VH-VL binders against G-type lectin S-receptor-like serine/threonine-protein kinase SD3-1 (SD31). Designs and how they scored, part 9

Target 1, 127 residues: G-type lectin S-receptor-like serine/threonine-protein kinase SD3-1 (SD31), of Arabidopsis thaliana (Mouse-ear cress) (p93756r25to151)
Amino acid sequence: EIQLGSKLVVGENTLWVSNNGDFALGFFNPPGLLNRFSIGIWFNSNSIPYDQRKVVWVAGAGVVVSDNSSYFELTRNGELVLFDSLLGVPVWNSKTNRFSVSSALLRDDGNLVLLKDREEIVWQSFG

## First folded at step 4 (VH-VL)

Design n02 (framework fv_rilvegostomig_arm2)
Fold by ESMFold2-Fast, scan of step 4:
Structure n02 (fold): chain C 127 residues (1-127), chain A 122 residues (1-122), chain B 110 residues (1-110)
Amino acid sequence: as target 1 above (127 residues)
Amino acid sequence: QVQLVESGGGVVQPGRSLRLSCAASGFTFSSYDMHWVRQAPGKGLEWVAVIWYDGSDKYYADSVKGRFTISRDNSKNTLYLQMNSLRAEDTAVYYCARGDRYYWSGDAFDIWGQGTTVTVSS
Amino acid sequence: QSVLTQPPSASGTPGQRVTISCSGSSSNIGSNYVNWYQQLPGTAPKLLIYSNNQRPSGVPDRFSGSQSGTSASLAISGLQSEDEADYFCATWDDSLSGYVLGGGTQLTVL
């Protein structure tokens, strides 16, 4: 489980992974945009060659950040936020501040969920 | 065993055309963006063009736009550069290079060919 | 003419730390990641640093990169004679819609 306050920073090259390792969530350079980074989920299975892994979800229909200090955070108030540090603004937000989010989970089926009381799904990436 | 091998260079007169090829082996060619980079004798590197992994998007340096065309054939694992209306200032060693689409590899050109020489001379 | 500005030459003695600067603008280094390439005489370029400060497998930790604002730097600590080469910074330029490189810095180990 991903705790409130957890974040991924572009320059840290870190990932959130599903329990079985089959899916990863992190920054990637979208095709057609050199030196721009989106946040997404891709199939990370050892049975799929690294160079053939496809992105299955992208935040905000492919919004991008442009700085290595930019980050994706599960905030203390329960929102997923993609923040562009060069522009100094959030470029995407889950808008879940009123949902009493306690944690996030990248499920083994690739669905990123926000949980209330660590049990109830109140938001999900699948749609 | 990942390799890029350029061919098609030579000596040509101004105004003529050449087509360069870059043969890729040892990796899944259709998963990578591909670039051409050139270097004039005794000078620095100059980026020429990029083509996306699926051929959908292309970008060119202003110095070659409208004269050069980048293309690829994923079924043959081959990258091409069609060079038309050649000028003396196009004289250079031409390298093909592999770019990555994703953050863990960056946009870095991690594999380079050995280059093929193009000399535009009267 | 290069879009990114590097000093044309740099020098040091064995064991010294040398730094090579790369200056750009908001449309390139100010907005995009910087890569560094090393070119030994008579050879194709080799990737030395990617994503501002990351090293590929096989590159010694003596080589490091940094970026601040519209500038980037390559630092080489414990300089060795084998480090004599041309060094190029590179990044994407949003205004040109293209990849740009510096003019190169020829490093001489005295």
Scores: ipSAE 0.006, ipTM 0.551, lowest interface PAE 11.9, mean pLDDT 85

Design n03 (framework fv_lumrotatug)
Fold by ESMFold2-Fast, scan of step 4:
Structure n03 (fold): chain C 127 residues (1-127), chain A 120 residues (1-120), chain B 107 residues (1-107)
Amino acid sequence: as target 1 above (127 residues)
Amino acid sequence: QVQLQESGPGLVKPSETLSLTCTVSGGSISSYYIHWLRQPPGKGLEWIGVIYYSGDTDYNPSLKSRVTISKDTSKSQVSLKLSSVTAADTAVYYCARDLGYEYRGYFDYWGQGTLVTVSS
Amino acid sequence: EIVMTQSPPTLSLSPGERVTLSCRASQSVYSYLVWYQQKPGQAPRLLISDASNRATSIPARFSGSGSGTDYTLTISSLQPEDFAVYYCQQRYDWPLTFGQGTKVEIK
């Protein structure tokens, strides 16, 4: 479970990982873009190098951030935000601030969900 | 520890294809993006292209129609082919690595370079 | 492509002097700027990545600064081994592009 206030920062190369380790959520360089980073989910295998991973979901379908200080955050008001620190603007938002989000979970099937009362799915990456 | 070494003919005739090999030792070629660069005598550096771990490539648009970069992971080698050469292709050719991801596009290890002269 | 311009082309200096080398990009490269040193007959050597991050084993007298389109490399007290050509390079976008170099030579 991912707590409110948790961040992934491009330059820290950190991941949110499903309980069984099968899926990871993190930043990657999309094909053809040099220093632009998307947030995505992929099957997490030690045998798959970075540039060969198959992503199953990408926030905003092609939205990118510009630098190593940019971040993806589950905010304290319950939103997932992709923030471009170089431009100083959020470039994508789940818009879940009124959903009473208590936590996020990357499920073992690769679905990222936002939960109310740690149980009710109020937003999901699939669909 | 990690070494890159260029090899190939030092002389190529105009209109022929220049072929060079970069051999990686002391590390896994599968862990790096490998780039080719060149430097004409007394001039600055020019980026030629890169091969990613996937085998996908990107080339400098100025050379794209003439350049092919490929790799053989089992031999720990990356090759460069440049077709239809002219005297303007005379240069020291370098291979260099980057670590990919956030480290793309800067080079901590270079080969020593190999001079290729295009002359009749 | 992004064009990198270095100035001046040549600097003639004495050991102990402070040196500042300039690098200008035709558009913002957002601190994705790299500096290399090249001595005659040798491959380039990484000095500084991402405008200001000094590479391993590079002496503290080398420092980088700048943002946007304008970047500088400073050598606080020039040593005999520092006479070389210095290149800047952007890694913000493909194709990767280099400045034409600044030669630092002994006076």
Scores: ipSAE 0.007, ipTM 0.622, lowest interface PAE 9.9, mean pLDDT 88

Design n04 (framework fv_lumrotatug)
Fold by ESMFold2-Fast, scan of step 4:
Structure n04 (fold): chain C 127 residues (1-127), chain A 119 residues (1-119), chain B 107 residues (1-107)
Amino acid sequence: as target 1 above (127 residues)
Amino acid sequence: QVQLQESGPGLVKPSETLSLTCTVSGGSISDYYIHWLRQPPGKGLEWIGVIYYSGSTDYNPSLKSRVTISKDTSKSQVSLKLSSVTAADTAVYYCAREGPYSYGWFDPWGQGTLVTVSS
Amino acid sequence: EIVMTQSPPTLSLSPGERVTLSCRASQSVRSYLVWYQQKPGQAPRLLISDASNRATSIPARFSGSGSGTDYTLTISSLQPEDFAVYYCQQYDSWPYTFGQGTKVEIK
């Protein structure tokens, strides 16, 4: 389970992964864009080359951040925030600060969920 | 009407643990977030920490190494423990409710209890 | 953390006067801003939430306004029972943070 305050930074090579390891959430460089990074979820298979993987979800329909210091965070107030550190602005936000979010979970089906009381789904990536 | 009331020793010796209880009446503590805040004499308000419906907690980073918040739903009580106290911990301590339908502000508050740290 | 700054620190006023209290955030709090009133020896009392929503039982003379980084609490005609310290608090980001307070006292 992903705790409040957890952060992924573009310049770090870190991922949030589902319990069975089948799905990963992290930064990727969208095809055709140099030094631009999106946050997304993909099927985490070692048999598929990284550049050929299928992304099943992207934050903000593919919004990008500009540098290695940019980050994706589950904030202490319960929001998922994609922050562009070069521009100094958030480029995407889940807008869940009043949903009583206690944690996040990347499910084994690839759905990223925000949980109230670590149990009730109050927001999800799959629409 | 939901009411909160703080209780505990008003005097704590330096290096000891400050221990307070917040008793909630008129509602279930499982329906609310309960916060602890403090106010040193003549100064402003400082947030200490929160306990969620689930029993999960978050603490002010400046206090995290010394603070424990817990709850006992059968007694309708939330407890605050602050270890290794110094004179800087002298304050009126409040518990306050957040939720259930609007999050971000505190209503109601307990009446507050003054804790003096002195030898 | 977001720093909340209130001004002025103290206001000395007579009953019937209009009072305006300012609260400034170090970054936008997106109207996730609340005002409390605290009388001597009492706990803070909720006045205004979401920058402008007056709480139940709060008299109409109290109003809140503002957006972004700058917020104002207004008391249209000060009453004797309104002499108190007023605090603003943001809830856009953890930890929730308070201003240092503005004391409204009798002239």
Scores: ipSAE 0.000, ipTM 0.511, lowest interface PAE 18.3, mean pLDDT 85

Design n05 (framework fv_lumrotatug)
Fold by ESMFold2-Fast, scan of step 4:
Parts: sequence; structure tokens; C-alpha cells
Structure n05 (fold): chain C 127 residues (1-127), chain A 122 residues (1-122), chain B 107 residues (1-107)
Amino acid sequence: as target 1 above (127 residues)
Amino acid sequence: QVQLQESGPGLVKPSETLSLTCTVSGGSISSYYIHWLRQPPGKGLEWIGVIYDSGSTDYNPSLKSRVTISKDTSKSQVSLKLSSVTAADTAVYYCARDSYGSRYYYDAFDIWGQGTLVTVSS
Amino acid sequence: EIVMTQSPPTLSLSPGERVTLSCRASQSVWSYLVWYQQKPGQAPRLLISDASNRATSIPARFSGSGSGTDYTLTISSLQPEDFAVYYCQQYSNYPLTFGQGTKVEIK
């Protein structure tokens, strides 16, 4: 379970992982782009080479951030925000600040959900 | 420049429905969160509610049973309806844009309409 | 709901003076706090968001600070155009709530 204030930073190479480890959420470099990063979900398997992984969801229809200090955060307001630190602006937001989000969960089916009171789904990546 | 402008009747009778319109110019209404707020004469600000870019709404619990906020994207307008009004509903009513989506992704209001005074009186 | 309390209700000051306005929340708002300026007959104007981030057109004499439940707005050297009512607002929890305002007046 992902708590309010949790953050993924491009340069830290950190991931949010489903409970059974089958899916990972993190930054990746889209094909053909140098030093540009998107946030996405993929099947997390050591048997699949990194450059052959299939991304099953991408935030903002593939928006990119520009540098190593950019981040993806579940804010204290309960929003998922993709922030471009070089440009100094958010490039994507879930806009869930009033949904009473208490946490996020990357489910074992690869669906990223935002939860109210830790159980009620109020937003999802598959929607 | 994006601008907001409130309009509607300045006088409403007790027990009737107060209806106001906020017209957005200089930008797409579908790209913003638009809020309604009010300020009774000589008093502070009260948040009424918001309509999101998706068309979903949230209301102040103290007003929720009487308030409806809606939008018409073809007219670039957001509407507020407040039913069963009393003298306590006399206030200047504002529509305001959420500053979310700029460098400040907060529920701060960066652009406001000029406000429209609504008096509830017989 | 979170109750926002501003103090004092009124400050009477001369141009050039430093002023500090206080805003206290009934529970922690995690720096999700906004300051507005309102002059008579006008809509409020955004001054500071996220407790300390000054809006683009706002002069450097305005600054915000604080955390948890206690926040302050400081005007380092009052100008004639700064006499107004100042409001704080929290956006940590629903519903959004405002303080009652502090009036900064000349005298």
C-alpha cells in the first residue's frame, strides 16, 4: 500500500510494486527519446528483458518529464502528480484532491487505484 | 487572458431558487475546476462548491441539500442554483478558477469574477 | 470541518511599518494554506499558496511562513496600497474553509 506523500524520483530508480510482485509502476524512457521519461505500469518479470517490457498503462497518454529530479507523487491532498522539475510545472495530475484519498494501491491485476478509507476505490488507471 | 464574469438576478424572494451564471472567456471551461464562493456583506468568505473538468461536483456539506452546480461547455458557462433561499443567503457571489494546472497545483483561486450581489428580500 | 482563526481582527498601522498576521487551524493543514488580499468592492486577490509560495505578480515584501496548525503572513514595509482585509484558507480537507479575516487599516 502506497501512503500519502510517497514519491518516485526519476534519478532514484525506485518502483511501486503490486503485492504479489507481478506488476511495477515506475519511470521508463520511451522509445526514440533521449533523456525523456514517462510514468507507467508494466508486467514485472526477470524473464523479460527491460527493453522488451510491455507497458500496460501510461499516465497522461504518454506525457514526458525532462530530467533526473522529476517525480511522481501521491500528494497529501490525495492526488497523483507527475512533476517536471526542469520546467518547474506539473505535466499531469489525477485531479482527485476532493475524493478523500487515503492511500494508493497497485493491484495484482496491474490496476493502480486510489482508495478512500483504505478500501473504497475512488479512481483507477483502467478507467 | 482568462476572465470570469458572474450574472443573474440581484433580488430573490424568500423560499425561491437563486440562479447565477459564470461565463468563462479566454480559455476552455473543460480545462478548469470552477468554484462558487459567497461573502455576506461585512463578513468573510464561504466556499459553496466546485465543478471539475469532468463535470463531477462537490459541495459544502452545510449547503449540499440546496445546491446544484452544472456547466454548459458549448456556452462556456457554469451555473449555480441554490434552492429555498432565506435572508441568510444574502451575499456577494463569486465564481473562481482553481489554480491547479499551473506551477501551483493547489486549491488556491488565481482568477475570480468581480462578484455579483444577491439580496434575498420580499 | 477545519476551523481557521485569524488574529488580530484589526491592525491600525502607518506606511513603512512591518506587519505580521496570524492564521491558526483547528488541526494540521500540512502547509496547504493560501493567503488572499481583498480591497473594498473588489474580489479577493491570490497572494501566497502552499504557505510560502508567492504568486507571480506579488511584491517581495509579502512573505508567508508556518507549518502544522500555525501560519503567518508578513508584510515587511507597508505601502499605501496594502491597506486591505487579508484572509487565510486551508485546502488540506473538505470542505474548504477560510479565516474570518484581518483588516489592516491606516491610522
Scores: ipSAE 0.000, ipTM 0.545, lowest interface PAE 14.7, mean pLDDT 85

Design n06 (framework fv_disitamab)
Fold by ESMFold2-Fast, scan of step 4:
Structure n06 (fold): chain C 127 residues (1-127), chain A 122 residues (1-122), chain B 105 residues (1-105)
Amino acid sequence: as target 1 above (127 residues)
Amino acid sequence: EVQLVQSGAEVKKPGATVKISCKVSGYTFTDYYIHWVQQAPGKGLEWMGRINPYSGDTYYNQKFKDKATITADKSTDTAYMELSSLRSEDTAVYFCARDEYGYRSYWYFDLWGQGTLVTVSS
Amino acid sequence: DIQMTQSPSSVSASVGDRVTITCKASQDISRYVAWYQQKPGKAPKLLIYAASSLQSGVPSRFSGSGSGTDFTLTISSLQPEDFATYYCQQYDSYTFGGGTKVEIK
């Protein structure tokens, strides 16, 4: 369970992982771009090199950030935000500030959900 | 222990093709991109391109895309760079270098081969 | 497309001198800058990455600074083994600076 204020930073090599370890959420370098990063969810199989793992969801389809200080955050007002620190602007947002989000969960099926009162799904990725 | 070892110097005539090897040891070949860098005599460094040894995917500097072909053989832990239709301006030392790729990263070149001198003369 | 302009092209220095080399990017490259040392007939050796991070095994007299477009490599007290050519590199798309030859005065 991912708490409000939790952040993934491009340069920190950190992931949000499902309870059984089958899926990971983190930054990756999209095909055809040199040093630009997207947020995605992929099958987290140790038998497959990380850069060859199948990505099952990408925030904003093609949205990228530019530097190692950029981050993906579950904000304290309940939004998932992808922030480009070099440009100083958010480039993608879940737009969930209306639903009293209390936490996020990467489910064992690869679905990222935002929860109200730690139980009710108010937003989800498709995967 | 951890090293990149390149093939020896080559002397070629104009119009010929040359294939340079870069054999890695002491680390997992498929965990690092291999880059190729050209250095003309008395001149600076110029990036040519890179390969992902696991997938075979390549990325080229536009200047070299019609001149150089980069390949990798993961069964022998060896990367290759082939130059076609050689001309005198291709005379240079060619270096291979590794960078560690991650699902989100491309890096600097922390380990280099010793270089291979290719001389094109008539 | 990103150009790296390195200066000076050469500098004459004595052992014990402070040597400063600069590199300017044609566009903002954050901290995606590395510095390499090359001795005649040898491969380049990584000194600094991410603009200011010292590679393991490199003497502390080497330091890097800068972000965005302006970057500097400093050698605080030049040693005999430091006479070499130095290159900056942006690794957003792998362009090298033209090099700076540090020569004996």
Scores: ipSAE 0.006, ipTM 0.591, lowest interface PAE 10.7, mean pLDDT 86

Design n07 (framework fv_disitamab)
Fold by ESMFold2-Fast, scan of step 4:
Structure n07 (fold): chain C 127 residues (1-127), chain A 121 residues (1-121), chain B 105 residues (1-105)
Amino acid sequence: as target 1 above (127 residues)
Amino acid sequence: EVQLVQSGAEVKKPGATVKISCKVSGYTFTSYWIHWVQQAPGKGLEWMGRINPDSGGTYYNQKFKDKATITADKSTDTAYMELSSLRSEDTAVYFCARSDYGRYEYYFDYWGQGTLVTVSS
Amino acid sequence: DIQMTQSPSSVSASVGDRVTITCKASQSIYSWVAWYQQKPGKAPKLLIYAASSLQSGVPSRFSGSGSGTDFTLTISSLQPEDFATYYCQQSYDYTFGGGTKVEIK
């Protein structure tokens, strides 16, 4: 499980990963954009050529951040936030501050979920 | 066609500062990160830090954050690494190398030839 | 910080030998491992990326395998030009293994 306060920073190139390793959540460069980064979930396989990997979800329908210090965080109040550090503003938010989120989990099916009391799904990436 | 060409060997006194250059050609300078790697005599490779040449944004290995300053000049397609307060243990070959950036996998496909910095009294 | 433990530190081999070098990550790095060859006085050269993808121009006698924490570089039939030091690297946070020197027997 992903704990409150956990973050991914563009320049640190870290990932959140499903228990079996089949899915990864992290920053990537969208096609055609240089020095712009989206947060997404993809199949985590070296058998698929990098440029052909399937991204199954992107935050905010593919909103981007603009520099290496930008980050994606599960905040202490239970929100997923994509923060653009160059602009100094959040560009996307899960808006789950009233949901009593205790943790997040990237499931083995690729669905990112926010959990209440580490059990009840109160938000999910897949619709 | 892709080349990273580093400045020549330097001999410095303890306490001095040295600035090493890495001039790139054969690709778009701002499309790749530039990394710096230290190799002490007879030892292995140790990553020091990297720069995004487009933004100037840097990240350092904690060990080198107070020793090294990495910069880039887009007008000359050149990255730099400056080492301050030189000590004998800074004697090493320093390499620049490039990687794609903003992706979850970064490997160094092209390297500079290396610059030997010798610190002696 | 992710540690990469490389073994052996050196291996003595003859031309035609099969050489195997291993690398262990302190935590899962999936398939984000690169392998480099370094000859004395030269810069490292990329051989393998994404644990098993052969870099363009690298001979097919070189192969990589592994995922998670355990990775292997194999040279199927050692050639005279292959006597060098080899390094693994985890490619998402840049830590190198300690190196393996492949020496003439």
Scores: ipSAE 0.006, ipTM 0.547, lowest interface PAE 13.0, mean pLDDT 85

Design n08 (framework fv_disitamab)
Fold by ESMFold2-Fast, scan of step 4:
Structure n08 (fold): chain C 127 residues (1-127), chain A 122 residues (1-122), chain B 105 residues (1-105)
Amino acid sequence: as target 1 above (127 residues)
Amino acid sequence: EVQLVQSGAEVKKPGATVKISCKVSGYTFTSYYIHWVQQAPGKGLEWMGRIDPEDGETYYNQKFKDKATITADKSTDTAYMELSSLRSEDTAVYFCARDKYYGWSTYAMDVWGQGTLVTVSS
Amino acid sequence: DIQMTQSPSSVSASVGDRVTITCKASQGIRSYVAWYQQKPGKAPKLLIYAASSLQSGVPSRFSGSGSGTDFTLTISSLQPEDFATYYCQQYNSYTFGGGTKVEIK
């Protein structure tokens, strides 16, 4: 379970992982782009060749950030935010500040969900 | 502190088998690939293969597919590389290394073991 | 298999020099290139990943560039601790270049 205030920062090599380890959420460098990073979810299998790995979801239809201090955060107001530190602006937001989000969970099926009262799904990546 | 610690140097006869260990600490063993790299005396680096310690799934350099067997033991946080039917050209330093993983792409080997010298002599 | 051709095989340089090492892939590999430094008797150390990203803790005098088939490692002002052998590596199928020995002039 991902708590409010949890953050992934470009360059820190950190991931949010499903309970069984089958899926990972993190920054990746899209093929063909230099110094550009997206947030995505993928099946966390090392047996799949790197050029054949499939991202099952990307934030904002694949928007990118270009700075090693850019971050993806579950804010204390209950929003998922992708922030470009070079531009100084959020490039994507889940817009869930009114939903009383208590935590996030990357489910074993690869669906990232935001939960109210630890139980009720109020937002999902597969929506 | 993240560390990969390899077993000590080995001297073997031609035709023998050798098994090198790589014990990891300071991180979750099952979350990163472990690679094996060969370096013959005075020569460059040559990739041998990698293992996913969670699944035990391996991917080999075709050159080493019939020579090397890579395994992992989750109960001891240890990866292994076994070389069979040793010949003099197998004399080399063997390194284990952790994969640097960024999303769907692996980018490099960020932490390395100290190396294990295997000498094959008559 | 993808071959990595690294040049030069050796270079003699002085402290303060700009050193450039090149690596050519036999086919397009996007930005899937890392650079390593190896000192005698030691394990390799990661310098650059994803062709141009500097590994944490590595001095800023090291930089990488390139995409597709042509890649370059640059040391902008060589220091005494930089005399070592350098290797490029593509990680689509994990081939190393032949290495470049940077030695004292």
Scores: ipSAE 0.005, ipTM 0.546, lowest interface PAE 11.9, mean pLDDT 84

Design n09 (framework fv_gimsilumab)
Fold by ESMFold2-Fast, scan of step 4:
Structure n09 (fold): chain C 127 residues (1-127), chain A 121 residues (1-121), chain B 107 residues (1-107)
Amino acid sequence: as target 1 above (127 residues)
Amino acid sequence: EVQLVESGGGLVQPGGSLRLSCAASGFTFSDYWMHWLRQVPGKGPVWVSRINSDGSSTTYADSVRGRFTISRDNANNTLFLQMNSLRADDTALYFCARDYGYSRTYEFDYWGQGTPVTVSS
Amino acid sequence: EIVLTQSPVTLSVSPGERVTLSCRASQSVYSNLAWYQQKLGQGPRLLIYGASTRATDIPARFSGSGSETEFTLTISSLQSEDFAVYYCQQYDNWPYTFGQGTKLEIK
């Protein structure tokens, strides 16, 4: 499980992974764009080259950030935020600050969920 | 040549503290995730803690959470483990290890020689 | 937590022999399994990752196979420097667990 304050940074190539390792959540460079990065979830297999992976979900329907210092964070207020560090603005937010989020979990089916009291799903990526 | 050299181990009483260091050379330290693992003689390694390339993200094994703090100094190519509230079951040889290729697999491609920690009254 | 069980616990062999070591996972780890060699007084050395890919500078006599829950490390012609303890490790699911080890010793 992903704790409040956890962060993925473009330049660090950090990943959140499902409990069985079947899915990964991280930054990727959308096809045809230079120096632009989206947050997505994909099937995580060592047999599939990274450039051939299929992304099953993207934050904000594919919004992008512009530099290596940009990040995706589960804030202490319980929000998922995609922040563009070059522009100095959040480009996407789950808007879950009033949902009493205690943690996040990337489920084994690839669904990213925000949990209340460590059990109740109050937000999910698959909508 | 990739090298990792641990230091800072020793004998402490239960409830005591130690700070372990790992000096890295032969690679661009700031590009890699780093880990601490420990091993009791005759048993397999046990993962303890991880830190990402810039130090902004850390993860801990349940047994050490709240007592141990992993940190890094990229300017001096050094990894640290601050160990507080030490218990007898923390007694082990402590290794630092490098994560393979930008942390995609959490495999440990290079390890140090280890520094011994003994917690005993 | 995923438990890795290695067999045999100890194996007595002579140089030149083919050696096969097994690692079984309590649930599927796909191909997310590594093998390490550890000699007395040294840290572990990565041999194989992704179940079957040799790490940099690892001799061709070492090979890995398997997927899901059953994995094998093979040493095709044992050399004197290969007497060591061998560990498997899964990196499919946190926490990243190791097996208990297989010790290779001289007959």
Scores: ipSAE 0.000, ipTM 0.520, lowest interface PAE 16.0, mean pLDDT 85

Design n10 (framework fv_gimsilumab)
Fold by ESMFold2-Fast, scan of step 4:
Structure n10 (fold): chain C 127 residues (1-127), chain A 121 residues (1-121), chain B 107 residues (1-107)
Amino acid sequence: as target 1 above (127 residues)
Amino acid sequence: EVQLVESGGGLVQPGGSLRLSCAASGFTFSSYEMHWLRQVPGKGPVWVSRISSSGSTITYADSVRGRFTISRDNANNTLFLQMNSLRADDTALYFCARDWGYSYDYPFDYWGQGTPVTVSS
Amino acid sequence: EIVLTQSPVTLSVSPGERVTLSCRASQSVRSNLAWYQQKLGQGPRLLIYGASTRATDIPARFSGSGSETEFTLTISSLQSEDFAVYYCQQYYDWPLTFGQGTKLEIK
């Protein structure tokens, strides 16, 4: 389970992974863009070439950040925020600050959910 | 337009109780996290307690845990702080404040004027 | 907890002067720093958030700068209504914390 305050930083190449390891959430470089990074979820398998992996969800319809210190955070207020550190501005937000979010979970089916009281889904990545 | 008005403060002896109220107007109260903070004259504010917009998440400063109870009435736009087992070091001006809820934008965008609580023998 | 230290504790100044107030954080808060003004008998008023962005209806003479651990609030031409206590606050990490304040007094 992903706790409030948890953060992924572009330059650290860290991932949030589902319980069974089948899905990963992290930064990736979108096709056709140089030095630009999006947040996405993909099937996490070594049998799939890295450039052929299927991204099943992407934040903000593919908004990007520009440098290695940019980050994706589950804030203390229960928001998922994608922050561009070079520009000094958030480029995407889940807008869940008032949903009483206690944690996040990347489910084994690839759905990222925000939970109230660690069990009630109040937001999800899948539409 | 946005207003927060505290009331219920007063003079009380150690071991006594007080209930503070904060009346909110000019915004959708049920959409905002609310906080109680206190300030000793000549010092900076100190956070006391918070309650999420729905009331499901409540947190207290260590110094007041087990003695204070925060609650809210979203139908009547009112925030409460029930203070029991009051101590001399609880003496302060008590403020309610609105947490904008965007940690990157606004910390506390509106505060009340404060209600004084004095605990003395 | 992140500790904020403000300096000076007290400033005696005259209207029309340029004043600079400092706030130092015990660890990086990036740009997640706010400044408040508090007048006698009133609650704090938000002046600056994100280290440098003026809040709604705040006069242009107020400006904020800095990042990481070193921050400043500048009042370019002090008006009589600006004599007050000023506090910095970080909202980078929980719990939220405030500095001890800088008091502006009439010289």
Scores: ipSAE 0.000, ipTM 0.502, lowest interface PAE 17.7, mean pLDDT 85

